VHH binders against Intracellular ribonuclease LX (RNALX). Designs and how they scored, part 18

Target 1, 213 residues: Intracellular ribonuclease LX (RNALX), of Solanum lycopersicum (Tomato) (Lycopersicon esculentum) (p80196)
Amino acid sequence: SQDFDFFYFVQQWPASYCDTRRSCCYPTTGKPDEDFSIHGLWPNYKDGKWPQNCDRESSLDESEFSDLISTMEKNWPSLACPSSDGLKFWSHEWLKHGTCSALNQHAYFQTALDFKTKSNLLQNLNNAGIKPRNGDYYGVESIKKAIEKGVGHTPFIECNVDSQGNHQLYQVYLCVDSSASKFIDCPIFPHGGKCGSKIEFPSFSTNDDHDEF
Below, E stands for the ipSAE of ESMFold2; O stands for the ipSAE of OpenDDE; V2 stands for 0.75 times the mean of E and O plus 0.25 times the DockQ between their complexes.

## First folded at step 12 (VHH; framework vhh_7zox_3)

Design x1 (from t9 with T105Y; at its last look DockQ between E and O 0.78; V2 from the best seeds 0.74)
Fold by OpenDDE, look of step 12:
Structure x1 (fold): chain B 213 residues (1-213), chain A 122 residues (1-122)
Amino acid sequence: as target 1 above (213 residues)
Amino acid sequence: DVQLVESGGGLVQPGGSLRLSCVASGFTFSSYAMGWVRQAPGKGLEWVSYISSGGSTGYADSVKGRFAISRDNAKNTLYLQMNRLKPEDTAVYYCAKEYYGSWYYPDAFDIAGQGTQVTVSS
């Protein structure tokens, strides 16, 4: 059994995912809500390293979390092409990360869902007057502060780049203690660069040209 | 199915050099960002470097200035030139394929191969 120090709990902004030069496919279950969705719950070490694939024999078993599937389809969709119902995505997350969490499949997915609810990112941003609007830019620090005010801990913001070269709010990283009980201050943030000072918070209003179903 | 086959590892003395290769198959190599991750004995995985489909590169601070990532799309091959190697670079090195549009680890890339062992020791 591999020990880990904390979880990254990562949520993505679907509109930003799709507003890139990369392919984007709506789930077979339908267009995702204009809300943050779950990317993953990832065990991590304090030094920035991570475990993965801790049990390659632990294949995803839908029967273990069948009661969560409907909720997962809404809150944990895949935007990867080809369009899917999320099972491949969830299988990836489970095999790569979940198997290292010391949680069973049900608890792993339930935990992520619970923390999405607890974080309430969109509402926290809205409370600060930060709303998804194409062409509107917000200070990355303002976004961080808004989330911090709501969650009680400083997030890490990952940005992607649209076709025009603008940085967009893409993912929000929060940290969860190793017992999966509460948000904590992140011991370390992921590698990969930094957002610009101002970033776009796009909406789906202009991103409807992507493949559906 | 995605296949990544790493090679080029070995035993070198501190200050030495190695060039790793990764041959990719099962996907359109030129369309994806690629990267290298490594795992030292008894430690977790860490990001080493990435190269986008367009050729943009990034490096972990620990290897910046010493390692160079490159790709040959015609050969479906990813490279990692490692210079001025240190004992701390000892690890299994894995070729990694872009996953789910993220550039940030730990979930930016997928490992598919068995890796290649790099040992730096006097």
Scores: ipSAE 0.820, ipTM 0.915, lowest interface PAE 0.4, mean pLDDT 92
Fold by ESMFold2, look of step 12:
Structure x1 (fold): chain B 213 residues (1-213), chain A 122 residues (1-122)
Amino acid sequence: as target 1 above (213 residues)
Amino acid sequence: DVQLVESGGGLVQPGGSLRLSCVASGFTFSSYAMGWVRQAPGKGLEWVSYISSGGSTGYADSVKGRFAISRDNAKNTLYLQMNRLKPEDTAVYYCAKEYYGSWYYPDAFDIAGQGTQVTVSS
């Protein structure tokens, strides 16, 4: 009875969003942490097609997920200009993708937050010696293997290009089963966002400083 | 505020050609990647083609060598030349604008228009 086959769960690297020629705007809550952030949780079909906007009347209702907002500000920030509180970004993701998920708004956002925690991307990369550092390059296959070791499933890596023309780690795709309960092997890999064999993993910090947490 | 108006669809025989156009307003057209998606009746959305702001293009395997995407930034217009059309190409075709800097299609591009119907049958 499900209307889709799986989800892509997509996280992005904020430094790679911001160091392109388009630049970015920080959220009104400030500069994002140096960590992956959620882009979205996207119903898909295994033939590479997808549904969207499954209920255009189901507008975002902040009261349905108000307890999650502070966590979403940290883990699901918008970097689009002008600076905002994220509600427009979350509304877009809900209306386009969440309405097709068979989850209510609270469950949709909570599920994505839980999968970010479960994926543990930055720590998995760190365990393999892959750290954000301007001017250093890593093999894209090493990045995939580091994530696969921690998550148990091969990711798709999307790259973009910084203002100097360097290919860099931008987004990581993992697949989730249609009941939104666990990571699975992707039925189909995305196409696009070409990487070279070695790519940059940029830092926000020009001095390579970071806070202890 | 973003407006995308698709046109150029119609009924054609297999092997025929059509040229779709999409007139854009409400944003700086030349600064964004643009693309085409399509939807057959009762089916999900399917990526067809993109063109970056710098002119780089990409195509779905099902249309490579038959379709050509282009843009005219002076006219704020996106085009799709469709040659050697097949019944499998029957769909509503939508022009789409880059959203949030992703190239993969569930979220890469937003539809804003009504689309244009392409029907390929004898």
Scores: ipSAE 0.625, ipTM 0.850, lowest interface PAE 1.4, mean pLDDT 89
ESMFold2 (binder alone), look of step 12: mean pLDDT 83; pTM 0.849

Design x2 (from t9 with G101D; at its last look DockQ between E and O 0.87; V2 from the best seeds 0.76)
Fold by OpenDDE, look of step 12:
Structure x2 (fold): chain B 213 residues (1-213), chain A 122 residues (1-122)
Amino acid sequence: as target 1 above (213 residues)
Amino acid sequence: DVQLVESGGGLVQPGGSLRLSCVASGFTFSSYAMGWVRQAPGKGLEWVSYISSGGSTGYADSVKGRFAISRDNAKNTLYLQMNRLKPEDTAVYYCAKEYYDSWYTPDAFDIAGQGTQVTVSS
């Protein structure tokens, strides 16, 4: 049985994605908002293992979620190069993870969008006085607490590293029950990506030199 | 198109060793982090090891000290030296190419090959 136990719901901070030695390309739809974006909604097992590619014949069909595309472009952009409209990214997420979710394409994408709204990460951080600003560092525990206060569950924080070697807030992991109905405490957290005690929460102000189109 | 071809699997006794290879094509191998994931029968996929483009390595706790990942960029080849193998290491091993800048997540790497079977049994 390919029954999974829960979802990782992963959101990324675009400015941190782009503030690395790697390439960053803005979507063809334009520069992303300075807000968290969706990376994915991933079925997972309690033991840390995961299913993927559960139906390789289930190609992405835009007609199934056409009403969500504009919202997805805003909230689920790809920053990978070359610049894209997100379809390739969404296809990847669907084929790799969505096909294992027991959801149809519309429900899968809608669910992720809904949980982004529900989590309201940026607002939760702002409520705690944690704001994106280049050169400012925040305690990783403070970030966790701020999110926990808002969402009601402890997140996992993944960091990446900028060109100077500083840790940055890169991704936030939350867990969703297998029925995709509510946030839950994560049965297990991902491996690695440990953050230092203090991490940067950068802004896009210095990332304008990246490819936009 | 990205192609990853795994080899080197086989049947070994507990305590034995195997060396897996993965030949990559269809992309600039040296520019990407690579890794190994494995799937045991009836179980999900798990991360085993990664090596960055710069040569930094990481290992799952279950294999640390026993497995060694390496790469030869001139040959577009990824390796996994597996020592002191255990029955629990029995799985199909897949070579994985970096997809997203998150080395330890389910979405960090993509598999493209058929994998190579490793069976550890007395």
Scores: ipSAE 0.756, ipTM 0.884, lowest interface PAE 0.5, mean pLDDT 91
Fold by ESMFold2, look of step 12:
Structure x2 (fold): chain B 213 residues (1-213), chain A 122 residues (1-122)
Amino acid sequence: as target 1 above (213 residues)
Amino acid sequence: DVQLVESGGGLVQPGGSLRLSCVASGFTFSSYAMGWVRQAPGKGLEWVSYISSGGSTGYADSVKGRFAISRDNAKNTLYLQMNRLKPEDTAVYYCAKEYYDSWYTPDAFDIAGQGTQVTVSS
């Protein structure tokens, strides 16, 4: 399970996850901070194909990463309904992707947490004057350049559509080498999630938030 | 709980046609986007096609114009009509259910079935 070429490291913007026709549920720990959160760390091949589920008998063993759980609740929350503590989400990401990574569970989760910190996405955007603001639009190329300035590599920007039909910043893809040691230029970018030239970067503090219990 | 059962594969000559089916259970089929992914011998998985809950479709460049995805919500069944088949279409084809709202990514769709083998050779 270690004959892959690189990882996608994928982070999502919680306000954009929740501001859709589908909506969301906050974790049992409460509303996430206004920051990017980890979606996953996904082994990929440079030809655009990927492995998955490389050990179908594996399961999460919480004792292997118990020291990381509080940090993962903050930085890797589940927004799926119903509200949860995140263990199902982490189990899905481990079983599908982590088993293909050549990392053990602790290393897999720790590595993703470290890359979130190293990417410093929100601060890099803020340094370029790009802040979460409802009703404001930003150039997609400006977003890419702000992140590239801070990280040293061009990201892929995925958009989704808010409940009013407007395109918004949803996920940011960066690429990591197969030894999980550093960011690299992406060998290939994903196809989907097209953005227009200008997109929203919404704030969580809108009156249009959806809460479910 | 979620079950996806693929069928309709087989051996076909180049230029031929096949129609794949996927019967779904364990979830509200009409509420989810569905897709097809495939795995050629010795290679990784790749995205082939999707259909949203509302009927919008998308295709990988390599199959566009040759393949047609459709769904029958009354029968909980997803279809893939495959025309003008080429040797590079040889793969195990898997039916996949929407997991995350990111249709072109490895995490967008989950596989649950054993897949159906399509072999295109002369």
Scores: ipSAE 0.688, ipTM 0.884, lowest interface PAE 1.3, mean pLDDT 90
ESMFold2 (binder alone), look of step 12: mean pLDDT 82; pTM 0.838

Design x3 (from t9 with Y100W; at its last look DockQ between E and O 0.69; V2 from the best seeds 0.70)
Fold by OpenDDE, look of step 12:
Structure x3 (fold): chain B 213 residues (1-213), chain A 122 residues (1-122)
Amino acid sequence: as target 1 above (213 residues)
Amino acid sequence: DVQLVESGGGLVQPGGSLRLSCVASGFTFSSYAMGWVRQAPGKGLEWVSYISSGGSTGYADSVKGRFAISRDNAKNTLYLQMNRLKPEDTAVYYCAKEYWGSWYTPDAFDIAGQGTQVTVSS
């Protein structure tokens, strides 16, 4: 297997995921928390290319990470339809990306969970006065700075578009070294669409609902 | 099950052209964005082009102005017209179905087929 250079660690904002043309389905375990959830931990090369499906015979085995399932259901849910318990999603992530990580299944999922905790994105944003609220917009640079202050490295912000054409905070990319030990400066960011100068940070709740962090 | 069958690859000289096709089955083709990714020998996968369900297109900088993506929903077929081919375009080209997130990210598309080999050499 080819050695990769770093990981993209990607977290998504569930409310933004659901606030698009595409339908979302809450997990069978229930409505996701008003918090970032894990999308994936993706091996990547410095030149922007990536490996995938490095071992097609390595099917997901729940017994290898059974102790993490409850935590994964909370922190790594699938919002895709039809509603699921996350196994299909995790299988996809493992087969496509995890098999290229040089980690076993348990270590792969544990690593992602650990980095979610370490990044503490919502708290970092909150510390900067950036809170999820429908109709409120924030500077994308302010969001980046808030995360950078907390994590110590500049994130990449991916936006999606709601039905009204507004950009929303959708996903946050952080980079992790190839040994899966620490956050690093991203050698390269995805070539995806750029966010507008101001983006919405939507909430599942109405504007009258204030989340405490 | 999602099936994507690529064809149209081959050996061409620099400056030549090829047209790749991908026949899709197992899903409502017209409802999904589609794309092409490629993998050169000894290198990782890279995004080449995408076309949304609505017909919006995007291209990697390396192929912009030379490649054209299109789709025929009635035939469940995706196309990639490749003009002015360069040796650097040598790769296995895969048809890809929309999966998750931005078009330009590693998890944006799923590959289901075996790909088609494109070799550009004098």
Scores: ipSAE 0.847, ipTM 0.925, lowest interface PAE 0.4, mean pLDDT 92
Fold by ESMFold2, look of step 12:
Structure x3 (fold): chain B 213 residues (1-213), chain A 122 residues (1-122)
Amino acid sequence: as target 1 above (213 residues)
Amino acid sequence: DVQLVESGGGLVQPGGSLRLSCVASGFTFSSYAMGWVRQAPGKGLEWVSYISSGGSTGYADSVKGRFAISRDNAKNTLYLQMNRLKPEDTAVYYCAKEYWGSWYTPDAFDIAGQGTQVTVSS
């Protein structure tokens, strides 16, 4: 068993992933839902350091979690180019992070899926009037408060920049105890680029449905 | 396959300097943020610095003002100039490539090389 202090549970906003200078590719299963999707569940130490790749021989075994695959395609899609199924992304997350979690493959993926459901991020934001809409800006503190009201713990909000250089809501970090049983207050937040006071919450474009062809 | 080859480590006295290099292949180097992470013996990984594809830089507080990250896109090479080295800087240093667009989260950066050992001993 690996000794670590907590998990980051990280979800990303697909429209913000795709609305950058690098763009993105939809999964072979199609355009993701307009909802947060799982990036990963990452063992960490409270001093800001982390373990990784704790069993380099524990390759992803699809038969161990075959009952979860359709749910993972919906909730844990890859947006990397070129378009693919999710297996490469899930293999990366398992090998780098899951092998350090003290969970087997099925439990690791099921746990992340359960925490996405429990976090209920999109609905918690909607309850506070915070909805995805291109061109609208929201206060970062309002976003944090909306999530905290629903989850009971303050999140970390990571922004990226859209193709025009504006900051947008990209990833939401929540913390989970080392037994993977509940959300906790984060012992430490990641550092790096932080959001400004107001940020976009973009929607996927639907203008192509109305184009003259 | 992504390949990252670190070099330039060694044994140095406190207050000394080293310059680390990382030669990259298997991807379009100029399109990705790059970074350095380190691991002291028996400890977890710790991010050190990053540099965006456009040249913007960031540093961990423990190295700010002492280390300087840079890149040469024509040579597919990442650098870390390390000055005023301390015993606490003793670690294996890895260069790391941004993965899935998460370049403000060092534990989301990918390591692919064996690293280069830096030992700072009085």
Scores: ipSAE 0.547, ipTM 0.821, lowest interface PAE 1.7, mean pLDDT 88
ESMFold2 (binder alone), look of step 12: mean pLDDT 83; pTM 0.842

Design x4 (from t9 with W103Y Y104W; at its last look DockQ between E and O 0.82; V2 from the best seeds 0.83)
Fold by OpenDDE, fold request of step 14:
Structure x4 (fold): chain B 213 residues (1-213), chain A 122 residues (1-122)
Amino acid sequence: as target 1 above (213 residues)
Amino acid sequence: DVQLVESGGGLVQPGGSLRLSCVASGFTFSSYAMGWVRQAPGKGLEWVSYISSGGSTGYADSVKGRFAISRDNAKNTLYLQMNRLKPEDTAVYYCAKEYYGSYWTPDAFDIAGQGTQVTVSS
C-alpha cells in the first residue's frame, strides 16, 4: 500500500448540515453546540485519492480512549441517522480512515481534538465580524481570509444548499502533515461543494427538531 | 448485514463499453444514495459517481459524458454504464452505500463487496 501524504482535517457546521433536504439526526447526548464540530481526520494522497480500511480487524476499543469520550461527544458529535451517542460514528471513522493514519486509536482521536482547538474556527470568524445568523450572508473569500489569518493556512470552504437553493457554509477543510504534527498548506483541495460568492452562515435559532427526515 | 455484489467487469479494448451491476441486500435500497468508487493498481481510491435516493446523479470530471449511473429499486440493483473506456479507467470498481457527508468525499460511501475488475487494454 502507498504511504499517505497528508490528512484532511474536516470540520462541519451542524446548523448548515441540518438545514438541507437530507436527513439530520441529533446525537442522543443532545443538540450540538453552535460551533464547528469534527467530521473527520482523513489520510489522503496528493493526487486527491485516499486509502481506507487499512486494518479491517482493528475494531474500535473504547478503553483505548475512554478519557476522551466526553470531549468527543461535545466536539465530534454524530449527525448521522439514526441518532447515536457517537460510538458508531467514531468506529466508522476509525476503521475507514484512522487505521490508515499510523496512529493508535487514542492518538488518532486526540489529534483531531487538538487540531480543532488549534484551528479555533468560530473565534477566527468572529474576530472578523463573521457570526452565525440566519438570513445574513458573507463573502466566501472573507470567510477564507478570516480562517487563514487565524490558522496560518488557506482553508477549503465547502458549501451545501438549503431547501430554497441558498448556499451555506457547511464544512471547512484544513490539511495536516502526515506526522499529524502541524497544519500545512493543502497539496490539493477537494473538487466539490462549490460556493457562491456570498454564502449563508446559519444558526440553530430556528431548529427545534431533534431529527429531520 | 449490508451486502453488495458487483459484477460486469472484464477486459475491453480502448473505446469499448462495459456495464457494471451491483445487487444490494440487507438494507432498504431505495432509501439510500449509492455510488461507485474505483481503485487502480497501486493507487488510492477515488470517487466515480453517485445517485441519490431521489435519482440525482453526479460524476467525477474524468468520467463525465462517458459513464452513466442508474438504479432499479425494484431489483435492488445499481448500474454503471461505461462507454468510451480508456486505459486510465482500469481499476477495481466497487459499489458503495451512502454513509455520511457529500457524495464526492472519502467518507460518503461504504464499500461492502469485493468489487469487479475492469481492465482497459489494447
Scores: ipSAE 0.915, ipTM 0.960, lowest interface PAE 0.4, mean pLDDT 94
Fold by ESMFold2, fold request of step 14:
Structure x4 (fold): chain B 213 residues (1-213), chain A 122 residues (1-122)
Amino acid sequence: as target 1 above (213 residues)
Amino acid sequence: DVQLVESGGGLVQPGGSLRLSCVASGFTFSSYAMGWVRQAPGKGLEWVSYISSGGSTGYADSVKGRFAISRDNAKNTLYLQMNRLKPEDTAVYYCAKEYYGSYWTPDAFDIAGQGTQVTVSS
């Protein structure tokens, strides 16, 4: 087949984006929920290479997916600076990745939203006692097992490092078949973002669990 | 307004060296990580290397030890020193600007230039 082999479906933990030295800006709609958010749905080849920008004339057309915008604001925010309403982020994801997916704009965005719901990441972690809390550390293998139990496929866990040098849960990769119908085992995992054996799962909460002001 | 102009490609024999340059404009170069991606004939894109705004670097396994990325923030210029070139390094090389997330994924960097052709004659 000459299309592509699978999708990476990638979700990001907002607190881990924002607690590094990199600039972080909340969307104009406000601080994201304490939940995983969609980063992207990216066509890939099994050899680790990827297509992009497969139709430069197919610009984002809000009328094609207007019914999804409120849901996308909640589930697909950008934390890039400056703050935005998300349209630039979604336009980028469509032009770079969506045009290579063989889906129209509505189907592309709806599919990613559906897979976020199906992955149920935060609940799967919570069912294993893994909850966002500053100062608590979790085994990376425990995180993988909790997600695999709920989804049926082993995720790739990407870590980053907060401003204090702590390794933390940052992004979760799952793989989707090329027809965008189901999760599959990843043919290949991405390079980089190695985790230590134990990592933080930070909270957005400003309230200290042990202190009262 | 982002402009990236790659240069320095050419024809070289196996074992040879080339130095690629990329002149950037339309953004604050020193504030962003920069990277190189490449596309061999008939293949998809692949990540080659990154350099953060602070100078930290990373390389794909296929080029590690042979390629060296560097930047000159005063000249808004990104470089890739390519040594011990192999036929499998034949590709169009693009410099790319940090977009979002990580440094080594399909979404990490955006291409804006036409790239520069590297051909290793094997």
Scores: ipSAE 0.780, ipTM 0.914, lowest interface PAE 0.8, mean pLDDT 90
ESMFold2, look of step 12: ipSAE 0.720; ipTM 0.893
ESMFold2 (binder alone), look of step 12: mean pLDDT 83; pTM 0.845
OpenDDE, look of step 12: ipSAE 0.896; ipTM 0.951
ESMFold2, look of step 13: ipSAE 0.730; ipTM 0.895
ESMFold2 (binder alone), look of step 13: mean pLDDT 83; pTM 0.845
OpenDDE, look of step 13: ipSAE 0.903; ipTM 0.954
ESMFold2, fold request of step 14: ipSAE 0.714, 0.712; ipTM 0.888, 0.889
ESMFold2 (binder alone), fold request of step 14: mean pLDDT 84, 84, 84; pTM 0.858, 0.855, 0.854
OpenDDE, fold request of step 14: ipSAE 0.914, 0.912; ipTM 0.960, 0.960
ESMFold2, look of step 16: ipSAE 0.761; ipTM 0.907
ESMFold2 (binder alone), look of step 16: mean pLDDT 83; pTM 0.846
OpenDDE, look of step 16: ipSAE 0.902; ipTM 0.954

Design x5 (from t9 with S31E S53E; at its last look DockQ between E and O 0.83; V2 from the best seeds 0.79)
Fold by OpenDDE, look of step 12:
Structure x5 (fold): chain B 213 residues (1-213), chain A 122 residues (1-122)
Amino acid sequence: as target 1 above (213 residues)
Amino acid sequence: DVQLVESGGGLVQPGGSLRLSCVASGFTFSEYAMGWVRQAPGKGLEWVSYISEGGSTGYADSVKGRFAISRDNAKNTLYLQMNRLKPEDTAVYYCAKEYYGSWYTPDAFDIAGQGTQVTVSS
C-alpha cells in the first residue's frame, strides 16, 4: 500500500446535523456547544481515494489518551443515536482512519484538537459578520472567504438539507499535510454535498427537541 | 452485529454487465442509507454509489449513467447493476452501511463484508 498524501480535517456544525430529518442525539456528557466540532482527521490520497482500517488489531485504548478525553468530549462529540460518551465514535475514527495516519492514538487525537483550535472557524466567521442565526442565509463564497482569511487556505463547504429543503452549513473541510504539521491547500475536494449560493447557518435555539441522554 | 455479504462479482469483458447483490443483517435495513465503495488493486477506496432510506440515489462521476443502485427492503438486499463495464472498474466492491451523517466522504459508510471481486478484462 502507498502512503497517503494529506489529511482531510473535517469539522461539523452540530445545529445543522440535528436540523435534518435524521435522528440526532446529544452526547451523554451534555448538549454540545454551539461551535464547530470535530468529525475526523482522515488520511487521503491526492486522487480522492482513501485508505482505511490499516490495522484492525489496533483497538482504541483510552489509557493512551486519557488526558485528552475531557477535551475530546467537548470538541469531538458524537451526535449519532443512541446517545454516547464519544468512545464508540472515537474508536470508529481511530480504527478506520487513525490507523492509517502513522500516528499513535494520542498524537492522532491531539493533532485533531490542535487543528480545531488553529482553524478557529467560528471566530473567523464571526469576524466576517457571519453568525449562527436561524432564518439567516449567507453566501457560501462569503463563508469560504471568511475561513480562508483566517486559516490561509480555501476550505470545502459541505451542506446538508433541512426538512424545508434549505441548504445548511454542515461541514467544513480543511487539508493538513501528511506530517500533520500545517494546513495546506487541498489537492482535491470531496465529491457531493455541494451547496447552493446561499446557505443557512442555524443555531440550536429551535432545535432542542432531540434526545439528550 | 452488522453483516453485509456481497455477491455477483466475476470476470467480464469490456462493455459487459454485472449485477452485484448485498444481503444485510444485524440492523434494520430499511432505516439506513446504503452504498457501494470499491478498491482497485494497489489503490485506495472510492465511493461508487449510495441510496437513501427513501430511495434517493447518487453516483460517482466515473460510473454515472452506467451503474444503477437499488434496494429491496423486504429482502434486506442492496443491488448494483453495472453496465458498460470498463477495465478501470476492476476492483473489489464492498457493500456499505451508512455510518455518520455525511455523504460521499471517507467516513460516510461502514464496510463490514469481504467484498466481491469485479474484473473487467479483454
Scores: ipSAE 0.842, ipTM 0.923, lowest interface PAE 0.4, mean pLDDT 93
Fold by ESMFold2, look of step 12:
Order: sequence, then structure tokens, then C-alpha cells
Structure x5 (fold): chain B 213 residues (1-213), chain A 122 residues (1-122)
Amino acid sequence: as target 1 above (213 residues)
Amino acid sequence: DVQLVESGGGLVQPGGSLRLSCVASGFTFSEYAMGWVRQAPGKGLEWVSYISEGGSTGYADSVKGRFAISRDNAKNTLYLQMNRLKPEDTAVYYCAKEYYGSWYTPDAFDIAGQGTQVTVSS
């Protein structure tokens, strides 16, 4: 069955992914932009359970979405080690989640890219004075309200912990209706992944090996 | 070529106990968090438990206090001790390996085995 109730649409903050004891690996295409990136678009049931791997024979076919690859490299990079071009990450997301979405590969990836643009997370945070800055802390409620003002729906905020033990903004969850047409209120939020009342929003920017002038 | 082989399932009465095992190969077991997920007949998957590389554990509310996850890195083996079993625990149980940095979401863990059937029936 490919019957499901909604999608989680999940974006992550690259600096928070990398700012842990485990570190990360930049994509072979280079250091990601200082912006949220797509983690995935995940069919879910309203009771908190999920389908996966709904067609084990539907492997990723690059020719079906070749026009999207440059945009996906920018907006859907992998930070996992070893460094890669992202195809393994996209294959995982397609096989596990995309095959359950009732969308073909091109529509699946295009839809996620469109929702990243519509969510406009970094700009919505900036409009509320919330910017990535090492050493600054923001209220979790302020982050939620800034995103809600721009998107119209309350997000779920997931934190992780940096190598020094500080809670930091890691992933943002928004919900999408089962026809993949619009954001909706989440029928259920993820259980767990709590944040403190104030969290870091670290900067990912690091100068390259060359001087800037 | 990650391989996870689950065993230890069976038919038990409510209130009974079972101990599941999962033998892992094809990766450095001690470097990864491991978990259990389950799927009841006709239902979706749900997370049950995790254990980190360093031995920290977590449980879904529905099993907390009844289930205990553990690992033996020398044997590349993950365990789930299940006590006070209820009919609602009936499912195929899958051993799962950490994936992309999350631990409580659908993407936290990958399944690679056939699972082991647990049936709790009076």
C-alpha cells in the first residue's frame, strides 16, 4: 500500500551537523552554502508510524531528474563521510521514502526543492533578527514563531549537541499534505529530540585557504 | 554489504518474555548506534529502542520499563530483552543500523535483515 496521511518535510542546518565530536565531510562539490539544506520528504501516518521501501526494484535513475542535479547539489548535499556527490544520499531517500510517495522520481525531488524555496527558512529567521552567529543564543519559541510567521504553520525544532555540550538548532520539520500540494499543520510532532529554552544557531562560514581582499 | 540477522522471536502468552538477538557483519559494529524497529501486521513501522556506541539507551514510551536493549561489541551482537509482553507487542522486529545522524525519526536507522516474528497471544 502507498496510502499515507502526510509528509514530514525536513531541513537541516549544515553547521550544526558538522559541529559535533563526530564531525562531517563536505561534498565533493565543495563546502555547502550557509543555508538550510534538505534532509528528506518522508511519507508518514498520523499515528506516528511510517511506510518505507515501497518498491525495492525502483532504483534511482539519474536520467529521470538530470535537469535537477545542479540544484540538488546546492540544496540537498550530503555531509556524511566519506565525501560524495550526493547520489548515494538521494538514492537512499528515494528508495526508503520516495517510493512510498506516489510521485515519480522527478516529481519527488522537484517537490522537495519547491517546498524548501516556499519555506524560506533562513530569510524568515533573519526577518525576526535571528541570524547564524557563533556564541549567540536564541529562544526556541522565538525561532518557532519566526518560521510560523513566514510559513503559516508551527514547525517542530530538533536540536543536537555540539562538542562542548551546547544545544543547537539542527533540523526543522514542516508538514505537507498527502497530495504534496501545500504545508499543513502537523497531525503529530516527532516524539523526542527536545531542545533547551535557549539554543545556539552556529555560523557555518569559514574562510577558504586563500586570503580574502 | 551490511548484514543484520535477527533471531529469538516466537509465540508467547501475555506477560511472557523473549530475548531477541541480532548478529551484525559488513561494518565496524562498535562505531555505530544500533536500534530496534517493529512492524505489526498491516501497520507501518515504529521505532522501539536505540543504544549508542557508548552504551546510552532510549525507548519508545510504549515499551519503557519492559524492554532492555544491550550490545556486545566483541560478538557484533545486539540484544533486546522483552518482558511483560502484551498483545500490542505482536510484530516483526528488525535490527537496525544508524544512518544519517538522527535517532528517533524514520531516517535514524536502516533495516537490512528479514526480521524476527514475535506473536503475543492467549
Scores: ipSAE 0.701, ipTM 0.881, lowest interface PAE 1.0, mean pLDDT 89
ESMFold2 (binder alone), look of step 12: mean pLDDT 82; pTM 0.840

